Miniprotein binders against Protein PET54 (PET54). Designs and how they scored, part 5

Target 1, 293 residues: Protein PET54 (PET54), of Saccharomyces cerevisiae (p10834)
Amino acid sequence: MKASSKAIKLVLDHLKSTGRVLGSVESGNSATISEKTASVNKQQQLQEKKPSVLQYRSYNPYLVKEDFLSILPENLYKKRGQFTNELDFQLMKVRDPKYFQFKDQYYLFFNDYNSLTEYIKLTKHSRINKIRVKMTPLAQPLPTLLTKLQRYSKNLYNAFRSSEQYFEGLNEKVDVSGEFTTNQLRSILDSVEEIENKSVLVWNIPTKLRSHDILNYFWFYNIRSSFKIYWDDEMKRNLRFISFENSHDAYRFKRNYHGLLAKELLTLSEKGDAADYSLEMDDSKILIEHLSE
Key: E = the ipSAE of ESMFold2; O = the ipSAE of OpenDDE; V2 = 0.75 times the mean of E and O plus 0.25 times the DockQ between their complexes.

## First folded at step 3 (miniprotein)

Design B6 (from MB0 with N35F D42L R45Y K46E R61W K65E E68F E75L)
Fold by ESMFold2-Fast, scan of step 3:
Structure B6 (fold): chain B 293 residues (1-293), chain A 81 residues (1-81)
Amino acid sequence: as target 1 above (293 residues)
Amino acid sequence: SDEVTQLLKEAEDLIRKAKELADQGDYETAIREFFEALDLLLQAYEIAEELGDPSLAEQIWDLMEEAFELIQRALQELKEK
């Protein structure tokens, strides 16, 4: 059938082009110009207001800004948002810069030190999910935090581009100098959020399934990049990074496959091209973390 | 539940439509419709498990296996012709 031959080539060409960064030569001159412009903008941002940082340690990865706002006393005057603006902060989930796993901590970035100290005073006796809150001003120097954020952002962007870009980029140094500013933080968090919304971490996909098997099996989720980011040969466990063309496909993927038994994935693939990968599997479940959750 | 019943009806409609498309030789569109049906079946399966209905979950899982086999057959047909 003439349609089938053209259709498969279009789909395969689309899959081959998805996640491939081909602009390195053309974009080299444009990137050099953009890098010079970004460097000038970076110097301007470093001259702006420096945020104050509050650390909260929690094993709960599902906390959102509303959880930290809800513990403020209800007797606060909030008409026209004036009092709320004094205590406004940006929330960040802390992720590992190499493996992207949640690091059991949150950062709250306040506009100034007075806002941070007022938040501590007002929340001193509060609880989040029945646990008494203990928040600490950040002990780490802000330049060290900025370096970690820049490294995370760079590694996440490289993973979104391709597995090759990710592994090559791990050994590159991130040069950050000067003072950490509120605008620089916002820029980093915004760029990170866009990629996190389109990305998942997956535990316990059968170890014999290769990246092309995953692309074939999950073909219509518009997968951009898929590769093993970590594996433990002794425990036969692996962590896979998967990125999608849009956030809706990442959401659908987690919804549909989270908690599925790994052996069930192999059983479904038994009579397909993946039959060569049929293995006795234990009762391990597919565990999916959507990076924006 | 009404939600599971609705998802199963929508999935069955998509499977019927995809089979018709495959019969017409439109394997690419048929595969997309089969995957959409599989997504709906996976949602129904998760709800059945959350409700603690293992017999319903098993029935939905059997239907998911059937949809997956149809996808594999359509992919093979697309590859050969």
Scores: ipSAE 0.000, ipTM 0.109, lowest interface PAE 19.8, mean pLDDT 69

Design B7 (from MB0 with R32D N35W D42M R45E K65L E68Y Q72L)
Fold by ESMFold2-Fast, scan of step 3:
Order: structure tokens, then C-alpha cells, then sequence
Structure B7 (fold): chain B 293 residues (1-293), chain A 81 residues (1-81)
């Protein structure tokens, strides 16, 4: 007979709780000593697994590494190269693996737990853009974080290559095997940064503008790939991924078109199709997020 | 879906013939054939969107992008001729 998933979970939870909620155990002195030694070893192993990653939750998607460095005491990390290296970290803006949208959080990767603890102590009274900074050591296991990052990296690379590669790749499993190290995180972050520098997400480009219309209208931006990555027909909203041959063109594109009314981009669309969306599109703004900004 | 399939087949045939014409140095005719293929792909993309298949629509847009890039290359070759 097949047991339900919920029934299996209840059985497992019961077995685990029974082992932990037994009253005071009267065991012999030698047995107590053996159990005490095992407990001490487990505590040492837990201390060795202390996280070197800080989580910062923020709705502001525009924070860069300099924002987190600027809240440190002036000249402390610049006093000598050694101090800069000890307090240095890699910043990761957390993005959705499928849609690449910012997920309201940042990760700061430090070399070790001591560097992380020192950063917390130095910033406990600081503010970023007038908001008090509260940073928390990340409880998530490193292998789980690496799996999520690898999935993001793969999907982003496929999108940078082409729309076809992106959609074909969504059904492939990302199998994480072998030992995981902090060096693997750095390698993935470096590879991802190059593509992020050349890519933007764009909300509210009119649905009637097709990929070739986008290329024709924006021909002077050296667009590499452009396709709808998310479409909500009920809300009449779409999210488009656009990648460029170089980071400067991505920067220029955002600078020139962010905040413009979507209706102003209808010049290259078919006139008959424009009427169907005109009332909802009149007030919509083109919203652009540069993935590395 | 049958209509989309037919439009895609006609567009692929036009792209193939246009590439052969470009290889022979007939860039003017190749450009015309590439534009005709682009028009068919635009019609197919619109129908795919109306059928609620955004994945198919984006795949068709990739083909449209390829056809447009081929037009630009043929135009460049024509200017250098």
C-alpha cells in the first residue's frame, strides 16, 4: 500500500522527537562519559561549519559593493592592502534562476567566519541610503546555495546565447556532484558577472513589437539576443531579456529608455494591433534593470 | 497550428533559396527573398501568440532575428560589390 507523503513525514518526525524528548537518562558513568565525548566532537564540527556568507534583505535592487564598503569606518580597509584583503568580500545580487528578477536580497561572501563577524561589528550602527543595515549570517548550506547559483548561471548563459537555447535548457536538471568549495562560488560568480554586465531586463515593451522590431528600432545598441522571458496576459505585462555585445551598450540602453512611456515605442508596430492595447499601455513606463548595476 | 507549420515551412524554404542566391552573388534577389521569409515568420509569430504558446512564439522570433541578420549581411555585400 502506498503511504501519503504527509503520513511519511509524521512518522519521521515522531521517530526523531522520541529520541530527543526522553526524560533524564540515568546511565552509568562510563556511558555518560562516552556520550559526552561524542557531544563535544559534534559541537566542534558545528563550529567548523560556521557560515562565511552574510544575507542582507533589501527592496533596493541598485546596491553595489561600494555601498557596503562605504559603511565601514573611513580608511580602515584602505589603510593597508592587508586590511582590505581581510575585510574584502564578493557581492551577489540574488536573482530568480528562471526570470532573472531581483529577489530582494544580497549575499556577501567573506573569506572566513572571522572576517564576517568583524564586518558585522563594524557596521552594526550603519545606514545604507538612510535605512538601518541589518545583516544576518546565512543559515543555508553551501551546497544548496551552489546548486541554486549553478541553475541561475546555466539559464543566464543559455539566454545570452539565444532564446531557443534558453527554452530548451529549462527542462534540464542541474546535477551537483563532488566536493563543493568557496573557490567554485568565486568561479561561477566571475563567469556570471560578464554576462550580467551585458544584459538587461525590460518591463512593458508593447507585446506587438517583435524581436526583429526591437533589433530594427534599437539597431545602434548592438543587441545580441532579445526575447520575452515572462508574459502575463491577464495583467497585460511582459518581461523581456535583452543582451548586448558589450556592457557599454547595455548601460546606454537603460540610460536612454528607462522611464519612457511605452506608447512612444509603438512607431514600428502594426497600426491595427496597437488599438487593442492602447488604453492599458498609455500610462505604462518602460522599466529597465541592468543585471550588474 | 497547421497554419503556423505551413508558414514556417515556406519561410525556411525561402531562407534556404535566398542563401543559395547570395552564394551565387545575387544579393538583390536574396534580400527580397529574406524579406518575404521575414513577413511569413511575423505572421506565424502572431498566430503562435494567439494560440497561447509563448515558447513557440519566441522560437519563431529567433528565426526572424536570423533572417534579419542575413538581410544586413547581404546588404553589406551588395554595397561592397
Amino acid sequence: as target 1 above (293 residues)
Amino acid sequence: SDEVTQLLKEAEDLIRKAKELADQGDYETAIDEFWEALDLLMQAEKIAEELGDPSLAEQIRDLMLEAYELILRAEQELKEK
Scores: ipSAE 0.000, ipTM 0.095, lowest interface PAE 22.8, mean pLDDT 69

Design B8 (from MB0 with N35L D39Y D42A R45E K46L R61E K65L E68A Q72W)
Fold by ESMFold2-Fast, scan of step 3:
Structure B8 (fold): chain B 293 residues (1-293), chain A 81 residues (1-81)
Amino acid sequence: as target 1 above (293 residues)
Amino acid sequence: SDEVTQLLKEAEDLIRKAKELADQGDYETAIREFLEALYLLAQAELIAEELGDPSLAEQIEDLMLEAAELIWRAEQELKEK
């Protein structure tokens, strides 16, 4: 069984490292849009509406908006580390729609295609962490992109509500019909950003801690939802999704607990007696990803 | 509890059915059945945690891991077509 467990762990590690989605039966080809239901006028509109989105592929999951701003000429910034709306974009880490793990790519959503083109020209010889930047316009038509983003948004929002709604919702159809507009895209992105700002993924919380224990140990962080979303059986660890009532609590949680030894988490509880020492003797570090960072 | 036992039985039956569907090449239906099993297993895990039964919770997690891995394999098969 150990050999089988190793194989499963490698598969899970591969899914984590490559950002492979466990639910990607919805292809980027027009297969996501039924040809039977598309009218001539609708098909013409679908082909003419391309989103102003840049795709950047990177194995580095720690890139933030500032990294993409820092490669722009300083004279475009209103202030060091800031910039005007002329080249404004919304950054999104592309995540697995079911397990929310990074998919080795970023999307930069621009207000218009001219801004996207200008950003490419200004950054064509730039480097992020010593690696040359190669950004490409996303070739997918707007309806295909909207369907994929709506799927992610739906699953993320269900997870934000509860584990029960999350698992129940995984097999529900997403319906993006009739609109296919940039206003709908902005609405989805805003909804995603709000929840990502309030949510974290955590590796290596001791397996013996129940959801009730998590809520009790972290009572002053205003946790809304906490449940195991993915499992690594060989290491006897799991990936936990935690959402908070506000983004500041998510930020504080990551700041305070990222990199701490898992066993130290138990000693931070109100109990400090000998019984707590028997719960978990795990020397693994707690690894926290704030979904919006 | 009897409740957890019933959820486990139902989930195991769904996993068995989904494996047969995948063997027949019906990957889309297999994935849906595996996802339904995960929902039932999540319910069972919450109850097992409340009861303070770590052995049962571990058994449930093992089944969830198996279902998740099989979903991934089925999705790879669909992508290769």
Scores: ipSAE 0.000, ipTM 0.408, lowest interface PAE 10.4, mean pLDDT 72

Design B9 (from MB0 with N35M D39L D42L R45M K46E R61L K65M E68L Q72E)
Fold by ESMFold2-Fast, scan of step 3:
Structure B9 (fold): chain B 293 residues (1-293), chain A 81 residues (1-81)
Amino acid sequence: as target 1 above (293 residues)
Amino acid sequence: SDEVTQLLKEAEDLIRKAKELADQGDYETAIREFMEALLLLLQAMEIAEELGDPSLAEQILDLMMEALELIERAEQELKEK
């Protein structure tokens, strides 16, 4: 018998809801949960500085650090010393720790609270892409934020290794607590950025195409890992994670296939009975998100 | 197939263990074990789709639905206390 699309949807919906319950239980059991390397632990022993975090909400997933610097009054092309170290920050796109989707949110990590306050003051009348900016200090406690960042980093690294490691890692509990330091944050952001540069999320690849079909069809992109991270069989929607050996291949993949009709991909990769099965039913476009852009 | 067989065995073992924990009133631990089983079953489903085996996919779906029902029942028990 065929798997019930409704039952699969219910299971996936339940996993999303129970993820919140599981998260509450996990957070109740420890002040912080994190996974640390020997290198990260050594950095924490040498430096104890804590970052200050500013939150910006935006539906635009393509904002880069330059967009946040360009709204400062001192960003004048001809003036020497346009930016000071006091206003420097690390930028992070906020992504779902399980599905890696952009959560309409950015974090700006400043070295201290005075820098964060000054940035808010200087940008209170500014606009990004014609929309007036509204930036707020993050209300979330730093230990809670650290746990979320470490969970995202771990899940992303596991997905980069393989689908098997990813699914095994989702239910793993980490037995670590510690201070959220600037050095630890830098290490996490660097690791995350490396993998995000080499990874994409793809919506609407025809459900009939399996992991081996993807690897065979896209053989010249140097794909490292490819698997469905979410699927709804009844609606024929799926979200696939694909990682590459280098960032240029991830860029090329998005450039070449983003916006392509899903049925066109199916007819190109399957020259036979499979093409007629889905062609009339699937007018959706392949939507590709390069995690670092 | 060997991978799917191993995943199914691990998931079935977790479901059995979680049922025993729930019977003992340890609903919190039971829920965690059931959720672990669901994650293994999701991985097995991806492989079953790759193999093109609808019979195997149906078996995996049945186990997923069983685990889901048991999680809901365990959560209900926790809410009542």
Scores: ipSAE 0.005, ipTM 0.347, lowest interface PAE 9.7, mean pLDDT 71

Design C1 (from MC0 with E10W K17Y E36F Q43M)
Fold by ESMFold2-Fast, scan of step 3:
Structure C1 (fold): chain B 293 residues (1-293), chain A 81 residues (1-81)
Amino acid sequence: as target 1 above (293 residues)
Amino acid sequence: SDEVTQLLKWAEDLIRYAKELADQGDYETAIRLFNFALDLLDMARKIAEELGDPSLAEQIRDLMKEAEELIQRAEQELKEK
């Protein structure tokens, strides 16, 4: 490498020594009228429908709700209030509750069983990304699914707060309510989505970089929390969880570093030589999953 | 103001390095470095705005537009590959 690589190291050394230059602009508090909100929430809480769950297995982690809506016949999916709520659903990417990795499946939560069966009928001959859609009603009991969802939500929230809370929380049992309602599900999924938008999973960050090194080297991404969530020294493999103050920083972090060779990250992140790392580390790529993607 | 000046110098160095890599056919790495430079320029712009220097902020926006153009050009070259 030429002298320009030293300039990059100098940039990162100065950034970490300077610290955060500017605080983030906090989003304005969009407070709703408290009594109006209480009235609306009471009406919503009276809706105690239990959702029906449709399972779709796919190795593609990038499917979004629009992909599942676009396979419906056009004459039944009309725009501007023409779409029936009976075919509406909430989409969930199934993630491991401990490591947050995509588990090669999606859940579609419908308001009732009739909506689920109608969706299956309408999409029987459809394809997503040229693959024929095969979807089945979920066989496992709803309380079991709710427990898994609440465990994922709790662990994700704790990870977003700090590594200490995450590891402490793994030893605690989830307090499960007896009810699994559409409103409860919506609340959990909304909370999960907010954190997922601000979080990434990163494979193959050099093991020499510790949590405080990551915070210092990438200070301008407004990182809230960074820690190894999984590691295997024998296989020289590790998975790191990083959360950000806003979703745009998570997006930019993935854009800038996804696919970068691990040795290149060390060159950008520290003043010393990367030559002390193994050849295996030099060939590995930094792989980043934005949890909302 | 010293911080803004330093961020601008680093962004310019990254853009120059990225151009060299693009000239060598390494468009993927060049695009990553151009985006890195764009992030540094965005930070400098925010600092300039908070310091009440709209002229400097506008100058920085012009540099950001240049970086965005370089990214688009590199992306087109990558597609051609």
Scores: ipSAE 0.000, ipTM 0.400, lowest interface PAE 11.2, mean pLDDT 73

Design C10 (from MC0 with E3W E10F K17E Q43Y K46E I47L E50L; at its last look DockQ between E and O 0.01; V2 from the best seeds 0.00; counts 0 for: pae E 18.3 > 1.5, placed apart)
Fold by ESMFold2, look of step 4:
Structure C10 (fold): chain B 293 residues (1-293), chain A 81 residues (1-81)
Amino acid sequence: as target 1 above (293 residues)
Amino acid sequence: SDWVTQLLKFAEDLIREAKELADQGDYETAIRLFNEALDLLDYARELAELLGDPSLAEQIRDLMKEAEELIQRAEQELKEK
């Protein structure tokens, strides 16, 4: 439910962000500057009116590319070998750029509109995990989408490096070049995947455990960065970003600690009398999301 | 079609928000949202034609005309200050 509230806020922020790109010349520029910028944006918008991105809404955060490939007719797949040429696409799990929370949707990036429409036609009666598929063309101009992807990628990269980089980078604009190439999209998606493989989000680590306590207790994991990205003193909730030097440690961390009672972590950490620590989070469980899952 | 219906609902939400902003005097933001709604409606119109629903595409064109009129009104208000 809280994810739904965050998703609503993110939609509103996205709308204002897209307007900022389109209106950046309007905010204080001369008519000649506005005319040049508007002309370039209109031409790009006209050429990119046909969407090349499909949106798939799902509450299931564990879908992978194979889930979207397996619903294509097998004769297309087997007759042509490894299925790499005709309907290939890149999959992205959509997360908000501030808290990296799953937004209950995925993007499928196609090379062109015809590939997108063919995928829709081939899959409109298919099911993923017994749920009827509804693929929706994404109704946003490509430059706006690339700006959003760059914002997400930058915030994630900054968080991977340090809390200071993350928080300093939140208010900085991402200036997108006028070039919009398939190679640029691939580069962004590959960079995001590499970092997501090495990162987790953790709800409800006891607030008594500071970042150095986390590093000391989990010394046998090669932790790269660990800090709180969200906290609510009234609701006694917090969200921590933890990144590792390798993806296996991120996987092991989730496997070993997901669902652990927060008070049990306090006891395992040997941070004094358990009664003192348990008063801060009496009934919470440690909830861990591996960003690549 | 569910695809076109979702685009129409999103565009209608943008128009509603833009009207509220225009009522509050924020004509610059309202115009941006109206233009975003027009882009969504144009995508919906093209998809309706692709899916073989020209009657729906015509209805979408009428909505686009109405949104363009709202933009003209908001631009006039912005010019008059």
Scores: ipSAE 0.000, ipTM 0.150, lowest interface PAE 18.3, mean pLDDT 73
Fold by ESMFold2-Fast, scan of step 3:
Formats: C-alpha cells, sequence, structure tokens
Structure C10 (fold): chain B 293 residues (1-293), chain A 81 residues (1-81)
C-alpha cells in the first residue's frame, strides 16, 4: 500500500480508540440541551429555514421506501403506480459518520412542510411490520443537519476513493460554506445515495486476510477500496468497508457471499494455513450490509 | 480479448468445482460457486460486446443459461434435502 506515516498513525489511532460497543450511542442530555439552547430569535429564524424532514426510529435496518408508502390509505397506495404521489419523499437510513453503521433511525425528506404534515396525519394509526408508527418532525436546525450530513458524505466519499483518503480525512474539520440552502441538502443527499449504492460493510472476514488478498481474490467485482474500518478487540470481530466501481457489483458481492462461513474464504491462504483458519473460524459467518439496502 | 479469455477460464473452473460439490450433496456451496461463475460470465459477455465480438457474447450467453439451469436444479435439491 502507499500509506504515508501519517495515514498509518491515523489507522492505528482509529483502531485503538474505537470502543467495544459498535452502535449509535445517543445522549439524551446532549439532544435535550441542543433543543433548549434555541433562543426566541433563533427559533423564529428556524421556522423560516425549517427542513421538511420526518424522523422514524426503528431497530429494523431493512425498511425500504415501499414500507413507508404501503402504510398510507388504500386510495393513495393504488395511485402510487402513476409515479406521481403528492406525498413523495426521499428515504435515508441514518448512519454513523465514522463507521457507517445504521443508527436505528430513518429520515424522510419531503419537498415541503405541508406534505410532511399530511403524511403524519395519514399514518397516525398505521403499523410497519406490526409495530405502531411514530413519526416526529426533525427538531434539528437546517445548519446542524447540513453539517451532520456533510460530515457523513465527506467521510463516505473519502472511503469510496481509498483507505488512505478516509483515514487522512477523519482529522479534517467539516465546514458548510455560504448560505444554508435546500439545494445544498439535495446535493449532499444525491451524493450520499450514489456512493451508498456502490458500498458494503462486511463483518467477520478472516483477520489474516489483508486488503490486497481481498482485492486479488475478488478482482472481477471491480473493487475500488477495501479496508478495516473498525476492530472490536474484545469480541475479536472486524468490520470492513468495501466500495465498487458500480452498484451492480456491490449487489452481486452481497448476494454471493452474505452468510458464507468465514473459513470458506481460506481458499486465499496457503494449504497449510487453511487448517488453522478453519479451526479458529468454524462458526463465524460473513455478514454483508449493502449500504443502500 | 486476453482478459475475456481469462474470465472464461476462471468461470469454467468454478462451474467444474461447483458440479463436484453438488454431486457430493453440498448444494449451498455449489449454488454460491455457480452464482460466482454466472457473474464472471456476465462480465465477460459485456466485455465481448464492448470489444465488438457479438458471436463470442452469444456463446457466453449460452454458458450463462447452462449455469442458471444448474443453479435451479441445485436449489430444488436443497429444498428437498
Amino acid sequence: as target 1 above (293 residues)
Amino acid sequence: SDWVTQLLKFAEDLIREAKELADQGDYETAIRLFNEALDLLDYARELAELLGDPSLAEQIRDLMKEAEELIQRAEQELKEK
């Protein structure tokens, strides 16, 4: 690899400083304090720059736009086939800005606040997968939301380019320049969606397989970048980010290898090494999340 | 063209291994290898078309149909197991 000494240090710091709990850790105090610090003048300004975004909290990472459309009344569901829905929205899974893991929440981005309000009214008594739907308008101010999304977008784009770009970029401050606009939000969302379609997260790839082994074995998937993004030393689990030149390659990779026993990837090892790996990883399965799914 | 030839050779090796695994009753692994071979064949077909060799692309499509049929048979066997 062409990793600089700076990039190596960032990788080591990242692996060492990452906690043993891989998940969205939210402080109720932080959220509450953020909301309480809004002044009267700032609150009035927020009403003018209020994003038309609904938040839905769910531990289920497999919800798709169709799940949120299907809970609308039957008359709107039937009209859905016309491709024109007055309540149309863009769905986004909320992901950790460093590790890209699902944070147990979804954002529904509406074109205007009236559409958002109408969606809430129409879904008030609905259920998704037998769980009662509770949709809340995102209280977060537009500048705060844009900064959060820009940080995620930048880190995701850097990871898509290379491991070196990703680790070097983690130290950079994210600045949202100029006026905070809905056009800027749309641009970020489109950029994120494009890269998420081309990227996967993979748990439990054998620890002795290095990035070059993966690139060589899976060469025909047109892998752009592959590196360990997180290491849980206590659980002895690793999380790897893999990006592809196109979304179809990401889809094919997940289809072919999700649920595979980790020991079956030992075809990359020398024959003598394969027996040792098999013993150590006999019950571990490769778990693949396509970021756009 | 050399690269297309290498893809085809790799796909053929995977199909051969998958058939042997299916004969041994390891249908899950066989299906995975058949799907991997199918992906390689589709990629080779796309390259053949891009390089202006429609005859080769058609031959590759025939191999893909064979692989799809083998996957279907292995899936049926797995269901009956």
Scores: ipSAE 0.000, ipTM 0.285, lowest interface PAE 17.9, mean pLDDT 72
Fold by OpenDDE base, look of step 4:
Structure C10 (fold): chain B 293 residues (1-293), chain A 81 residues (1-81)
Amino acid sequence: as target 1 above (293 residues)
Amino acid sequence: SDWVTQLLKFAEDLIREAKELADQGDYETAIRLFNEALDLLDYARELAELLGDPSLAEQIRDLMKEAEELIQRAEQELKEK
């Protein structure tokens, strides 16, 4: 059945009118490029450094570097843990800089364009976890990617400290000084690893459980902090950032409560007035994303 | 959106039918239905994101992951036959 192009257009027009696209719309700051100094120095052909970053789209948040190595011909007959990496790439999971959620993407950072091209050639017909590999060179400029990664790192660091520092820090300019290097990428990723190991995102915690009540409700976990980073009162949706004193509690928290019905979480609370609030709670599942996974 | 809810329901029905077919040993048909469900879910996810319901988009993603894991199992069983 041809989904009527009119219905899609109506939804798009309604979305344009309501302004509620929870995408970070890149505010096209019309930088008025002041015309003047068109001075002649022609010669620095900014050799647009051919993209050395490969984009892989996947809904699986649990892919590791070994999954991308496993599809190389050199590794076809090797077991996990025996994979070689002649092309030397770094894997990065793409997360939202503000909300930290997985963005259904991975980036593979190669040392050069030739290594990227060779990887594409070697993997063109391969499958990762039986999914056909569709990798594309990243069209985004490296400075834009670095800015997003630095914003992610800074926002995550602030979130791990406090709700106040998170919300204040969202408006701070990130200084993106320097050339993007694989070493800088590694340094940024290494700097957040401990925080990611101790942090979870939680969708659909019942609004009845206030941030201060969460620590008491989940008393079996060494919760450091809990706060809402996103909420929609009309849709009764919320995303919480929860940090733990240790990675083991973060892991256990995900394992124990991921996929639980939000209503079932309320029934576990001895506060007996479960009856009246039950009608308005959507059959929403608690979804927990551990940032290291 | 009523449409996202309808797409989700249809995808869930396809996943259920595909599970039943896989349990009956018809892995080839199961894989086809799971892939059809994934296509519907991907569209539903894009609509949920467009509608500004990232929680619904995340629920859809979780179901997509389940469907991918089921495809993976069915394709393994199909190779062992």
Scores: ipSAE 0.026, ipTM 0.482, lowest interface PAE 4.0, mean pLDDT 78
ESMFold2 (binder alone), look of step 4: mean pLDDT 86; pTM 0.822

